# VH-VL binders against q0atu2, part 136

Target 1, 119 residues: q0atu2
Amino acid sequence: MLDKKARIRTSREYRNVFEKGKRLSGRFLIIYYVENALDNNRFGFITNKKIGMAVIRNRIKRQLRAIVREYQGQVKNKHDIVLVARAGIGKSSFEGMEKDYIAIMKKAGLFARNANKID

## First folded at step 6 (VH-VL)

Design w2 (framework fv_ivicentamab_arm2)
Fold by ESMFold2-Fast, scan of step 6:
Structure w2 (fold): chain C 119 residues (1-119), chain A 119 residues (1-119), chain B 110 residues (1-110)
Amino acid sequence: as target 1 above (119 residues)
Amino acid sequence: EVQLVESGGGLVQPGGSLRLSCAASGFTVSDNYMNWVRQAPGKGLEWVSIIYSRGSTDYASWAKGRFTISRDNSKNTLYLQMNSLRAEDTAVYYCAREGSYYDTWFDLWGQGTLVTVSS
Amino acid sequence: AYDMTQSPSTLSASVGDRVTITCQASQSIDSWLAWYQQKPGKAPKLLIHEASSLESGVPSRFKGSGSGTEFTLTISSLQPDDFATYYCQQYDSYSGEAYTFGGGTKVEIK
């Protein structure tokens, strides 16, 4: 679970990331990201109805939060990052989503190239 | 020292099933991502499926629903169960290892096993 | 889904020649590209990963270069053991395709 202060919660904060941020697409994920003026990172999560029913969307959101939390210490500080699940993510395995997250974060320059999760 | 050995290929009729095996020695399959890659006679390489270190799986879109990747950790062996086989599935099937959990190149390949689907 | 285009499909060369094989991605894959060598009846063998990192035991006459959408494999002085088919492979999941191989380049004797 992410801390409250590590979550993007208001529509105004989400709009800022979408309007001012950069965008990168992966296989199952899109990220929007922008530097913030805070002392920490914040993450947002979006799953829309194209993914499936509420049960599937809630599972995906929960799994993405778990992935983000696992790698939180490897993310460059002072960023707002929004993860948007693409159509088809509901058919992906947990590790497939994890692999996609690592790849897009490395490509964005937000991770070290050899980032590994803490055992 | 470190090697992969495939077996189980052969002649099968359209609509039939076949199970391929890939025996690993010198390393533990569950510590790595393991893949199946195929090559039709005289054609190029085509990725089929992956099993991740924690046991999740993903498939090429055309393989989903017909092929199942699995492993037996006690036997250190990878499997590919192929159902509803078609003529276009005729190929040499290779198992391949990724070098580490997050390294995505194939550093070790088996010798391949030929699957021929014909009436 | 994006394509990996390899050229030429076939290349005739003599021992001692400099050989260049090109691989083009339909969109940027940074340096997430590997090169493999395959001899008839054999499994592919990894030559280069991350566009330019030579695998241990691979002769120094093999060199990979490029980034983004254009990549090359160069063999500076072709040897008899080098007559084979070469494949590039992207492994940038950012692309939407888990793994995609180029069509292959057959290097044959002139």
Scores: ipSAE 0.006, ipTM 0.623, lowest interface PAE 9.4, mean pLDDT 85

Design w20 (framework fv_ivicentamab_arm2)
Fold by ESMFold2-Fast, scan of step 6:
Structure w20 (fold): chain C 119 residues (1-119), chain A 119 residues (1-119), chain B 110 residues (1-110)
Amino acid sequence: as target 1 above (119 residues)
Amino acid sequence: EVQLVESGGGLVQPGGSLRLSCAASGFTVSDNFMNWVRQAPGKGLEWVSIIYSRGSTDYASWAKGRFTISRDNSKNTLYLQMNSLRAEDTAVYYCAREGSYYDTWFDLWGQGTLVTVSS
Amino acid sequence: AYDMTQSPSTLSASVGDRVTITCQASQSIDSWLAWYQQKPGKAPKLLIHKASSLESGVPSRFKGSGSGTEFTLTISSLQPDDFATYYCQQYDSYSGEAYTFGGGTKVEIK
């Protein structure tokens, strides 16, 4: 799992990202992101009921956390990033979600140049 | 040097099945994200399916359950198995390579193979 | 859902003309747009990606521009090989259950 310090935990922290952050949509994911005043990145995950039943939402959350953890070293420091799963994500493969995550993070300018080397 | 060559198209009755092949040369299909894209006569382009580098797959909603994308790494060949074919599946089917891991544009296309579904 | 609208659907031009094709997205797609050229009976060929990045081997007379919801493909001095149908493609979002292509613009001889 992600270290506690790397997780967005409170409603107030989520609200800050939604109110002040930029939004970028991918195929299966939407990210909201804003620079923080900390020395580390924090991630939040939202899967709403329109995606499907709890078992599907829990699978997606686990897979998204695994993807974020795998690539966290490539993310530019000092950002709060919230991943919101789109309704269609339940139809996606793991690699589909992974590709979408990498693409939207690169489009947002949140990946370091060495992210290209992990491919 | 690099190229894609499709084959396997033809006339098939509604409800029938057909398997398309796409032979790659000059690069390895398993190192890339490979797609099928179709074009009905006189119409525009429509995405069908993807196989990711590690072998996971995704489909257009209308294709899921009827079409199966696969590959044979030993033959460096991509396949599309099409079942329960309908008149609206009549199209030229192209295999296409994604040019970037991060972004979906198609930098290499085969010449296409025509599938006609008619009685 | 993203709709990609190309205009005009057909364009008549002469060799040497400056040709402009437009592509409009129903929602902002930033710069996540590619342009393809398709000649009759042939596969599409990638011309431009990320709205303005010219593919290797594509003549410099082709230029892509724009961001957000409005994009253009310009051919500064039309050549005989340029009579073809042109398609834009968004890759900002998987809308309409697929990567969305525009309807196409046919550039034909005047």
Scores: ipSAE 0.021, ipTM 0.648, lowest interface PAE 8.0, mean pLDDT 85

Design w21 (framework fv_ivicentamab_arm2)
Fold by ESMFold2-Fast, scan of step 6:
Formats: sequence, C-alpha cells, structure tokens
Structure w21 (fold): chain C 119 residues (1-119), chain A 119 residues (1-119), chain B 110 residues (1-110)
Amino acid sequence: as target 1 above (119 residues)
Amino acid sequence: EVQLVESGGGLVQPGGSLRLSCAASGFTVSDYYMNWVRQAPGKGLEWVSIIYSRGSTDYASWAKGRFTISRDNSKNTLYLQMNSLRAEDTAVYYCAREGSYYDTWFDLWGQGTLVTVSS
Amino acid sequence: AYDMTQSPSTLSASVGDRVTITCQASQSIDSWLAWYQQKPGKAPKLLIHKASSLESGVPSRFKGSGSGTEFTLTISSLQPDDFATYYCQQYDSYSGEAYTFGGGTKVEIK
C-alpha cells in the first residue's frame, strides 16, 4: 500500500496533472505526469466504467497500487503521476500490467535507473 | 555459451495435441521473460505467448484456450502445450528470450521446431 | 494491437547497392522498434534495437532510423551475406497479441 503523502487525493490536484502534464499511452495504462514542488512523488489511480464492474475496477486499482509501490524507488523524485486504466486491463495478467507500467515509465524518462528483481 | 534448443515438433492430425520443449543452457529461464513465436511456411513472424519471470502468462488472442506456455525451473526448460490443432497452426515454432527485464526485444532465439498439422 | 506495415514486401538488389526498407506503425511507438534478419532455414537474428542501436557484431553498413510512426532500415553497401528477409517489431504496446511484427521484406539478388 502507498502511504497517504504519496497519493493524489483532491480533484484540484488531479486536474493540475491533466492540464499541465504530459500524456503517454501503453497497452493497458495511460499516464499523465508533471513535476511537483514537493519533496516526494504522488500517484493517482483512475479506473473507469469501461473496465467493468466495481469488483473488477477495485481489483485493478489495488493491483496498480501494488505495482507502483514495488517500483517507487526507481521513479525520479518530485512528480505527480496519474495512472488511468484502459478498457482492456481487466483481461491482463498482473505481470502484464507490471510490464506495461515499467515500459511506459521508462519511455517517459521517469525511471532513475534499471529496476531488476531478485527472487 | 547461451543457447535455446527446441524439440517436440512433428506431424499431427487436426484436432490433435502436441507439446514443444525448449531447453536453455548458459542462463536461467526464470530470470527472463520467455516467448514462443511461430512462422507459417513462407509467411512472417507471429507472436504466440509469453511467460514472465514470476510465472504469469499471456497469449495471442487466437491462441488463448488452446495453447499453454509453461516452464520447469528444475530442468531449465520452456514448454508449449498445443491442443485442438488446426491446419493453420502449421509453422516453425521458435522459443525466444527477451534481453533483460527492461530490454523487451528478442536477443536470443532457438533454431525452431516444425509442426505440421495435416490429415 | 499496433499494426506494423512493412514495405516493400520484396526488393531485388545487386551487391554494392544501397537498400532501404520502411516500417510504419499505426500509432506512435516512440523508438521501441527492433529489426531482425532471417536467412532461409534459420532463426531470426537481432540487428537493431531502440530503432537505431546496432547490436554488437552487426556491421556498420546497417543503420536504423526513425521515431514515432515511421522507421527505416538502410544497408549502405549490400554484401552477399545480406540477402535475407528483414522484419521490424514493435515492443512498446502489448495489445492482445503483445508484440507485433511487420510483414517482412525479402531482399533478393537482381
């Protein structure tokens, strides 16, 4: 779970990211991102009705938070980032979503370094 | 030296099943994303399936429900179980490794194994 | 899935010729494109990744260029070893098919 200070919480903060931010699309995700004036990154998550029922949308949101939390140390500091789930995300595997997140963040230039895993 | 060696191809009747193997040497398959890619005679390359480092899988839409990708970490071997085979599944099947966790191009390919589906 | 359109499907060339192969994506893939070479009866071999980065051991006569939706593979002085089929592949978007390959370009002797 991401802590409270790492979450975008208000409508005003979401609108700022959408209005001033850059947009990048992946297979299952769209990100909007902008530099902030804080000492930390903040993340927002949007799962719309096109994805499916509330149970599916809540599962996707939970999984996206888990992915973001796992890679938070690789993200360049001082950014507000909103993840918008695309309609097809409900059919993806967890690692498929994870791979898409890594690819899109790398493409955006938001990863500070390569994030290889150790099992 | 790193290499991939496929086996298990052959002649099979429509509706039949076949399991392909891909033996890896010089590296550990569970450290990589592993793929199956096929090529029908005289045609281009077509992605079939992926198994991610932690074991989740994804498939081409036409392969889902008929094909199953798996691996045996103790044998360092990748598999493709093919069921309900059709004439249009006739192809050379390659196993392919994605470079590193971020390097999503196929840096290593096996020599391929021919599957012929014919009565 | 991103559609990848490769052209021409076949080209005839002589040793020493400059040949150009193009690859178009149906939507922007930035620079997330690889080029592969395949000789008859052999597996594909990676030539170029990230649109323009040559793989170790690939001769400098091979050049990749482009970004967004249009990409080019150029062989500046065709050698006998270069008669092969070439494929582009996007690895940016993983629609239902994950990866998408171009249809291939066969470079054959004139």
Scores: ipSAE 0.013, ipTM 0.657, lowest interface PAE 8.5, mean pLDDT 85

Design w22 (framework fv_ivicentamab_arm2)
Fold by ESMFold2-Fast, scan of step 6:
Structure w22 (fold): chain C 119 residues (1-119), chain A 119 residues (1-119), chain B 110 residues (1-110)
Amino acid sequence: as target 1 above (119 residues)
Amino acid sequence: EVQLVESGGGLVQPGGSLRLSCAASGFTVSSNYMNWVRQAPGKGLEWVSIIYSRGSTDYASWAKGRFTISRDNSKNTLYLQMNSLRAEDTAVYYCAREGSYYDTWFDLWGQGTLVTVSS
Amino acid sequence: AYDMTQSPSTLSASVGDRVTITCQASQSIDSWLAWYQQKPGKAPKLLIHKASSLESGVPSRFKGSGSGTEFTLTISSLQPDDFATYYCQQYDSYSGEAYTFGGGTKVEIK
């Protein structure tokens, strides 16, 4: 789980990221991201009905939070980032989602230059 | 120094099964994303399956339910279990290593092993 | 639905020629594309990753360019060792087929 202060919680905050942020698409994920005026990063998660039933959507959302938490130390500070799951995410494995997250964060330039390479 | 060597190919009847092996030297399979890619005689390359570093797997849609990718970390060997084989599965099967967790491309290929499915 | 179209399927060239091979994605794949060279009876060899990044040991006459849906592999001055089949490969698709290859382009002696 991510700490409370690392989560985007209100509709207004989500709206701000969608309206002012940049958008990048990956294989299973779309991210919207914008710099914030805080001391930390905040993450939001959206899983729509095209992914599957509530049980599946809730599982995907929990898995995405776990992935974000694991890699939070590699993310450049002071960003609000919203992850939107694409319809195809339900067919991906956990590590497939993880790989896609790493790829899109790197593509966005949001991973720190000196982040350790993972074996 | 680093290499991949496939084995286990051969002639099999439609509906039969084969298990392919891919022995790795000079690097650790479990530290990399490993793939199977095939090529039918005179045709192009077709991705089959991936096994991620923590052991999750994904498959081409046509391979799901028939093919299973796995590995044995103690033997540093990748496997592809192929069931319910069809004539159109006739191909040279290559194992291939992805270059990194961040930049996905196949930087190392085995020599390939021929699978012929005929009645 | 999502596919990679490579053209031409075959082209004839002479040593010293500039050769251009095109790869088109049915949807945007950003820069997530690699190029491979394959000689008869051999495994493919990686030439270029992330559309334009040359692999170590690959001659500078090979150049990759493009982004989004259209990509090009150029060999600026064809050498005898360059007669081979070339394949593009995407690794950005969200479909069940994570990695899709083009149909290949055979570069043969004129």
Scores: ipSAE 0.067, ipTM 0.676, lowest interface PAE 5.4, mean pLDDT 85

Design w23 (framework fv_ivicentamab_arm2)
Fold by ESMFold2-Fast, scan of step 6:
Structure w23 (fold): chain C 119 residues (1-119), chain A 119 residues (1-119), chain B 110 residues (1-110)
Amino acid sequence: as target 1 above (119 residues)
Amino acid sequence: EVQLVESGGGLVQPGGSLRLSCAASGFTVSDNYMNWVRQAPGKGLEWVSIIYRRGSTDYASWAKGRFTISRDNSKNTLYLQMNSLRAEDTAVYYCAREGSYYDTWFDLWGQGTLVTVSS
Amino acid sequence: AYDMTQSPSTLSASVGDRVTITCQASQSIDSWLAWYQQKPGKAPKLLIHKASSLESGVPSRFKGSGSGTEFTLTISSLQPDDFATYYCQQYDSYSGEAYTFGGGTKVEIK
C-alpha cells in the first residue's frame, strides 16, 4: 500500500523535484529525483494528454502506483521521486512498464545494492 | 540437460503465415521471461518479442500487429505466430531465455529455425 | 531508442594475439551491457554480463570493461576456438527495439 505520507501532494513539492532534482529517461518513463530531509520516500505521478484520453491516463496512473508499491522496500530512503509517463506508455503491457521502472531506478542508483541480484 | 529447440521454419510466400515452436527441456518456460530474436542471413541480431512470467507480452515496433508470441505451459513450449510475412522477415529465428528479469541478458538460446519468405 | 555502435566490424588476428573490440552506446547505459560470441551456423553464447562479469565456463582470457558509453571486450591471447563474431547488447532501458544489439565484430584469421 502506498500511504498518503509516501505521496508528493503539493505543486510546491513537485516544483522542488523538477527544479533541484536529477532527470533520467527510460522507454516509457522519465523520473525526476532528489534527496529529501524526511524519514521516508515520496512519489509523484504525472500523466499528460499526449498519452491519450482520461480513461487511459487514469489506468496508467493506477498501474504505476501499483508498481511503486510493490518495489517500495528496494528504494534508497529519503528521496522524492516523480514519475512522468511518456507518450508511448499507453501501448505497453503492465510488466513492460514494471521492467522499465526497475531499469531506470537501478540506472539512477536508487535501488538498494542487492536489488541487482533479485530474480 | 537444459535446452531450447526451435521448429516450424520453412519456405513461405509473401503475405503468408507461419507459426514457430520452441520446445524447452530441463526448465519451465512459465518460470522465465522468454524471447524471440532473429538474424537475417549475414546480418546481426534483432530482438522480436518477449513473453513475461505472468503472460504479458511486448514487441519490437516493426513486429506489432503482425507477430504474436504465446506459450502452452502444459507442453512447455513457446510460439511465434507470424502473419503478413515479407521478404525482409527472412531470418533464422531463435528463442532465448532471460537470465534475470532485473538484469536482462540471454543465458540460453536455441539453435534457431530458418524462415525464408520468397516467391 | 539507443544506438549501439560496435567497432571494428571486422578484424584479422593470429593465434596468441591480444584483440580488443569496442562498443559505444549513444547515451549512458551505466554497466548494463552483455557480450555474446557466435560461431558460424550456431546460436549466440553469453560470455559476459553487467559489462565485466564473466559467465561460468567462459575462459579467463575474455575480459569485459567500461561503463557509461564506452565498453570493451578483450581477448588476452587469442585461441583457435575464438574465431567468431562478437555482439554487445544493452539492457539498461527497454526500447521499441528492446535489448538493442551492436552490429557485431567478426574476428577472422589473418
Scores: ipSAE 0.033, ipTM 0.658, lowest interface PAE 7.2, mean pLDDT 85

Design w24 (framework fv_ivicentamab_arm2)
Fold by ESMFold2-Fast, scan of step 6:
Structure w24 (fold): chain C 119 residues (1-119), chain A 119 residues (1-119), chain B 110 residues (1-110)
Amino acid sequence: as target 1 above (119 residues)
Amino acid sequence: EVQLVESGGGLVQPGGSLRLSCAASGFTVSDNYMNWVRQAPGKGLEWVSIIYTRGSTDYASWAKGRFTISRDNSKNTLYLQMNSLRAEDTAVYYCAREGSYYDTWFDLWGQGTLVTVSS
Amino acid sequence: AYDMTQSPSTLSASVGDRVTITCQASQSIDSWLAWYQQKPGKAPKLLIHKASSLESGVPSRFKGSGSGTEFTLTISSLQPDDFATYYCQQYDSYSGEAYTFGGGTKVEIK
């Protein structure tokens, strides 16, 4: 998701999510999330050096963006959400990361009613 | 009706290999997250491995490198290839279906197949 | 992985008794817990998911409760078909290892 409107872009915006938002941990992911005053959702992505070398971090970041993009329509509107990759994510399969993302978003109450892909 | 039937268990020497099969009927394995779970005689349940709907796999840390989960969609059958077997791998092995794409619980189990590793 | 501790390991009861089995997680798992029943020589059968949601076809005498770190399975009036081993299983996404099970509780005839 390269759309500028759907990205958290500034350090101030990241700081707002970290300081005022709720935190939930998944197996491979941590999310920080807060309701915003905009008409849309915005996402941020953090992959730090504890995950591995740059090629691994870049792969993870690309895969997380793909997952977020695929499930964008299921996320409750008006939220800023930051995904932080945990140590160990580099050894997970793509679908393992996807499953973790879906589980943690449901746990957070961020997936809209009747927008579920179960059936 | 909906069923899982395991086969392929038996007596094997330490260091040997076995391939377990799990034949599914009444549903399609590729539409579900499928797992292997084992139980040593008189002991509790221990998760072994998962195969996701698009074919990615994950393993318990002790199983990684020795065990390989796979499926054959044309035969609607799940497999567990077990190499470098040890006495502590002696157990009944169950295949199990996850009840939901987004939440994990095992709603369907096979009858189990016994693997005994000894001389 | 989260440690899951069940108590008691063995329980003797008579038909008609109220039976309570406990499951403790070493860290909070919210309500991400399932209960299974296993009879000798058979596969486990799902009874309850999300700590308290009874599966279709499971008798109403089975009740799951709790959240966080302490959970209970209660059988309000034990029937002959209920003598079995019961397992709890966490599926909280906080765990580093997938799907930790409790050690089991064997419900035996007195």
Scores: ipSAE 0.060, ipTM 0.680, lowest interface PAE 6.8, mean pLDDT 85

Design w25 (framework fv_ivicentamab_arm2)
Fold by ESMFold2-Fast, scan of step 6:
Structure w25 (fold): chain C 119 residues (1-119), chain A 119 residues (1-119), chain B 110 residues (1-110)
Amino acid sequence: as target 1 above (119 residues)
Amino acid sequence: EVQLVESGGGLVQPGGSLRLSCAASGFTVSDNYMNWVRQAPGKGLEWVSIIYYRGSTDYASWAKGRFTISRDNSKNTLYLQMNSLRAEDTAVYYCAREGSYYDTWFDLWGQGTLVTVSS
Amino acid sequence: AYDMTQSPSTLSASVGDRVTITCQASQSIDSWLAWYQQKPGKAPKLLIHKASSLESGVPSRFKGSGSGTEFTLTISSLQPDDFATYYCQQYDSYSGEAYTFGGGTKVEIK
């Protein structure tokens, strides 16, 4: 799990990212992202009913949080980032989702280095 | 010296099965994303399948259900099990390595092994 | 799914010529494109990744450019060793296929 301060928690905060942020689409994921005025990154996660039932959506959310946590140290600081799972994500492997996350974050210019190591 | 060597190709009847091998030397297959790519005689390249670091797999839509990618870490060897073969599966099959964890281009290819599906 | 279209399919050139090959994606792939060279009977060899980054050991006469939907591979001063088939490949797939290759461009001697 991500630390409380690293999570986007309110509808107002989500709305800010959607209205002011940039959007990039990957194979299984869409990200919306904007710079924040904080010392840290914050992440939000959206899995809508097109993905499947609550059990599937909750599994996907847990897997996405695990992926984000794993690569947390490589993300450029001071961003609010919302991950929206696409309808086809339920058919992907865990590592397929991970690969898509890395690809889309690189496209966004949000990874500090390709060779950066997590502290 | 880093190298990939495919084997197991040959002539097979429509509806038959064949297992291809790809022996790696100079590096460890489980430390890389590994792929199968094919090329029909006189035609272009077509992606078949991928196996990820932890053993998850994904496939081209036309390959799903008929082809299975796997590896044997003790033998440092990649495999492609092909079932229900059709004439349109006739091709040279290459195994290919993706460069680094973040690099998704194919930096190393084997020499290829020819599969001919004919009555 | 991405369609990757290369033009021309065949190109005739002389040693010393400047050769340009074009690759078009059906939708934007940013710079997530690689170029490969394939000689008859051989496996493809990586030339360029990330649209413009030359691989170690590849001669500087090879240049990649472009972003979004239109990409080019240019060979300045074509050499005898350069007569081959060239393929572009996207690794940005939106859905369906993880990787899609162009149809190839065969560079032949005049």
Scores: ipSAE 0.072, ipTM 0.687, lowest interface PAE 5.4, mean pLDDT 85

Design w26 (framework fv_ivicentamab_arm2)
Fold by ESMFold2-Fast, scan of step 6:
Structure w26 (fold): chain C 119 residues (1-119), chain A 119 residues (1-119), chain B 110 residues (1-110)
Amino acid sequence: as target 1 above (119 residues)
Amino acid sequence: EVQLVESGGGLVQPGGSLRLSCAASGFTVSDNYMNWVRQAPGKGLEWVSIIYSRGRTDYASWAKGRFTISRDNSKNTLYLQMNSLRAEDTAVYYCAREGSYYDTWFDLWGQGTLVTVSS
Amino acid sequence: AYDMTQSPSTLSASVGDRVTITCQASQSIDSWLAWYQQKPGKAPKLLIHKASSLESGVPSRFKGSGSGTEFTLTISSLQPDDFATYYCQQYDSYSGEAYTFGGGTKVEIK
């Protein structure tokens, strides 16, 4: 549900984030992130077969997009960020994924100091 | 069991204001993404606004600055404050739910409330 | 801006006919598309989500297909209860264009 300008769209762009970016692991999520030369943030999402069947992976991917969309205003500008779902994410609730996302983004220093969302 | 009931529609003159209400039963509005969608007489559906589970809001570009979506968690009720109304705002206004977080399509709709903007 | 174009705007059909409605997105929306049915004087009803996933209780004669920019809703054997207006809706975007509906297709009796 993310605007096209806010999405990492090509395999080359994903590879750039993985090769040049920093990595931070949460309970259910791993993020790879790098500052970009654009005027906006871009997000990518990866769900692998370790998570479960396609129906579960597609649900997780959709839920992660919704979480990212809701908190996009809190993210510091000019970053490419790839979210990789860990195997255990299939057992998490939406709220659990949301809390993990907020925690990992704050730990990475990617959330603005004046973010007005509940932790 | 689960239900949405809109109210507050009526006749208003151009430049006037109206506040629509959407009372939810069988579920909690703050646990969901809630939307307003309108439909002019004999025309198609048009998205108006969304309020996310944590309270962030977004609007159609034409609605921004004139319309405000809000909720009262203690009353389990969604609102749409409409200001500076124009003839082209004449429509049936529906409130709609995006599942209980997990689904991003509109799985529950109210019956609609008619707003007529006319001198 | 995500433009959603439905065709045809109206179609006349008889009970038992196979009916196909097309929805075109101005840019790729993956499979993030829903189909709704609306009967006169009633709120829309969800039929299909994620382009092809049939909602519980919706008859199997309804089928959604497609991905990217072109999507179709097919009713394999039209029933009297199916005369209605159908809308596609994308939910791939956000920030002022969170959801965009197609213009609608009215399926009416021949």
Scores: ipSAE 0.008, ipTM 0.531, lowest interface PAE 14.2, mean pLDDT 84

Design w27 (framework fv_ivicentamab_arm2)
Fold by ESMFold2-Fast, scan of step 6:
Structure w27 (fold): chain C 119 residues (1-119), chain A 119 residues (1-119), chain B 110 residues (1-110)
Amino acid sequence: as target 1 above (119 residues)
Amino acid sequence: EVQLVESGGGLVQPGGSLRLSCAASGFTVSDNYMNWVRQAPGKGLEWVSIIYSRGKTDYASWAKGRFTISRDNSKNTLYLQMNSLRAEDTAVYYCAREGSYYDTWFDLWGQGTLVTVSS
Amino acid sequence: AYDMTQSPSTLSASVGDRVTITCQASQSIDSWLAWYQQKPGKAPKLLIHKASSLESGVPSRFKGSGSGTEFTLTISSLQPDDFATYYCQQYDSYSGEAYTFGGGTKVEIK
C-alpha cells in the first residue's frame, strides 16, 4: 500500500493533473503527469466500468498500486501521476501490467534507466 | 563469465516439431527477461518470443499457437517448443537476455542453433 | 508494430574511412533504439543502447545519434574488425508487441 501522502485523494487534485498535465498512452495504461510543488510524488488510479465488474476493477487497482510501490524509488521526484486503466487490462497478467508501466514511465522521461539491474 | 548456449536445432520435415534449449551460466534466467530471436539464411533478425521474470510470455503474431517459450529454473535453461513447422521457419535461432527490466536491449546472445525445415 | 528502415543495404568502404548508417522508424520511438554488429557465422553483439550510449568494451570510433524517427550510427576511421552487418532495433514496445529490427547494412571492403 502507498502512504497517504503519496496518493492523489481529491477530485480537485485529479482535475489539476488532467488539466495541466501531459498525457502518454501505453498498451494497458494511460498516464497523466505534471510536476508538483511538493517534495514527493503522488499517484492516482482510475479503473472504469469498461474494464469489468467491481471485483476485477479492485484487483487491477491493487495490482497497479503494488507495481507503483515497487518502482517508487526510480520515479523522478515532485510529480503527480494518474494511471488510467484501458479497456482490456482486465485480461492482462501482473507481469504485463508491470512491463507496460515500466515502458510508459521510461518513455515519459519519469523513470531512471538501468536502476536495480540484475546481473 | 556469463554465457548462453543453444542446442536442439536440426533438420525436420514440414509439419514436424522441434524443441530448442538455451543453457545459461553465470546468471539466473528467472531473474531476467529472456527472448528468442531468429535469422533466416542471408536475411535479417526477427523477434520470436519473450518470457518475463515472473513467467508471463508474449509471441510474435506469426508464432502464436505454434511456438511456446518456457524455462526450467532448476536447470537454468530456456526452451522454445516449435510445432507445425513450415519451410519459412528455417533459421538460426538465438536466445538473448534483456539487459535491464527498465530498458529492453539484448546485452547477451547465444551462438545460435540452426533449424532447417525441408522435405 | 513499428517499421524500421535501414539505409544503405550495402556499403563499400576502405580502412580509415568514415561510414554512416541510417535507421528510420515509422513512428516516434524517442531514444529506445539499439545498434548491433554481426560478423559472418556469429551472434549479434550489442554496440549501442538508448540511441547513443556506448556499451562497455566497444571502441569509441562507434557513435550513435538521433531521436524520434531518425537515427544514425557512425564509424570513424573504419578498422578491419568493423567489416560486418549492422542492425538497428527499436525496443519502444509494449507487452505483446514485437521488437522490430532494421533490414541490416552490410559494410564490406571496397
Scores: ipSAE 0.006, ipTM 0.540, lowest interface PAE 15.1, mean pLDDT 83

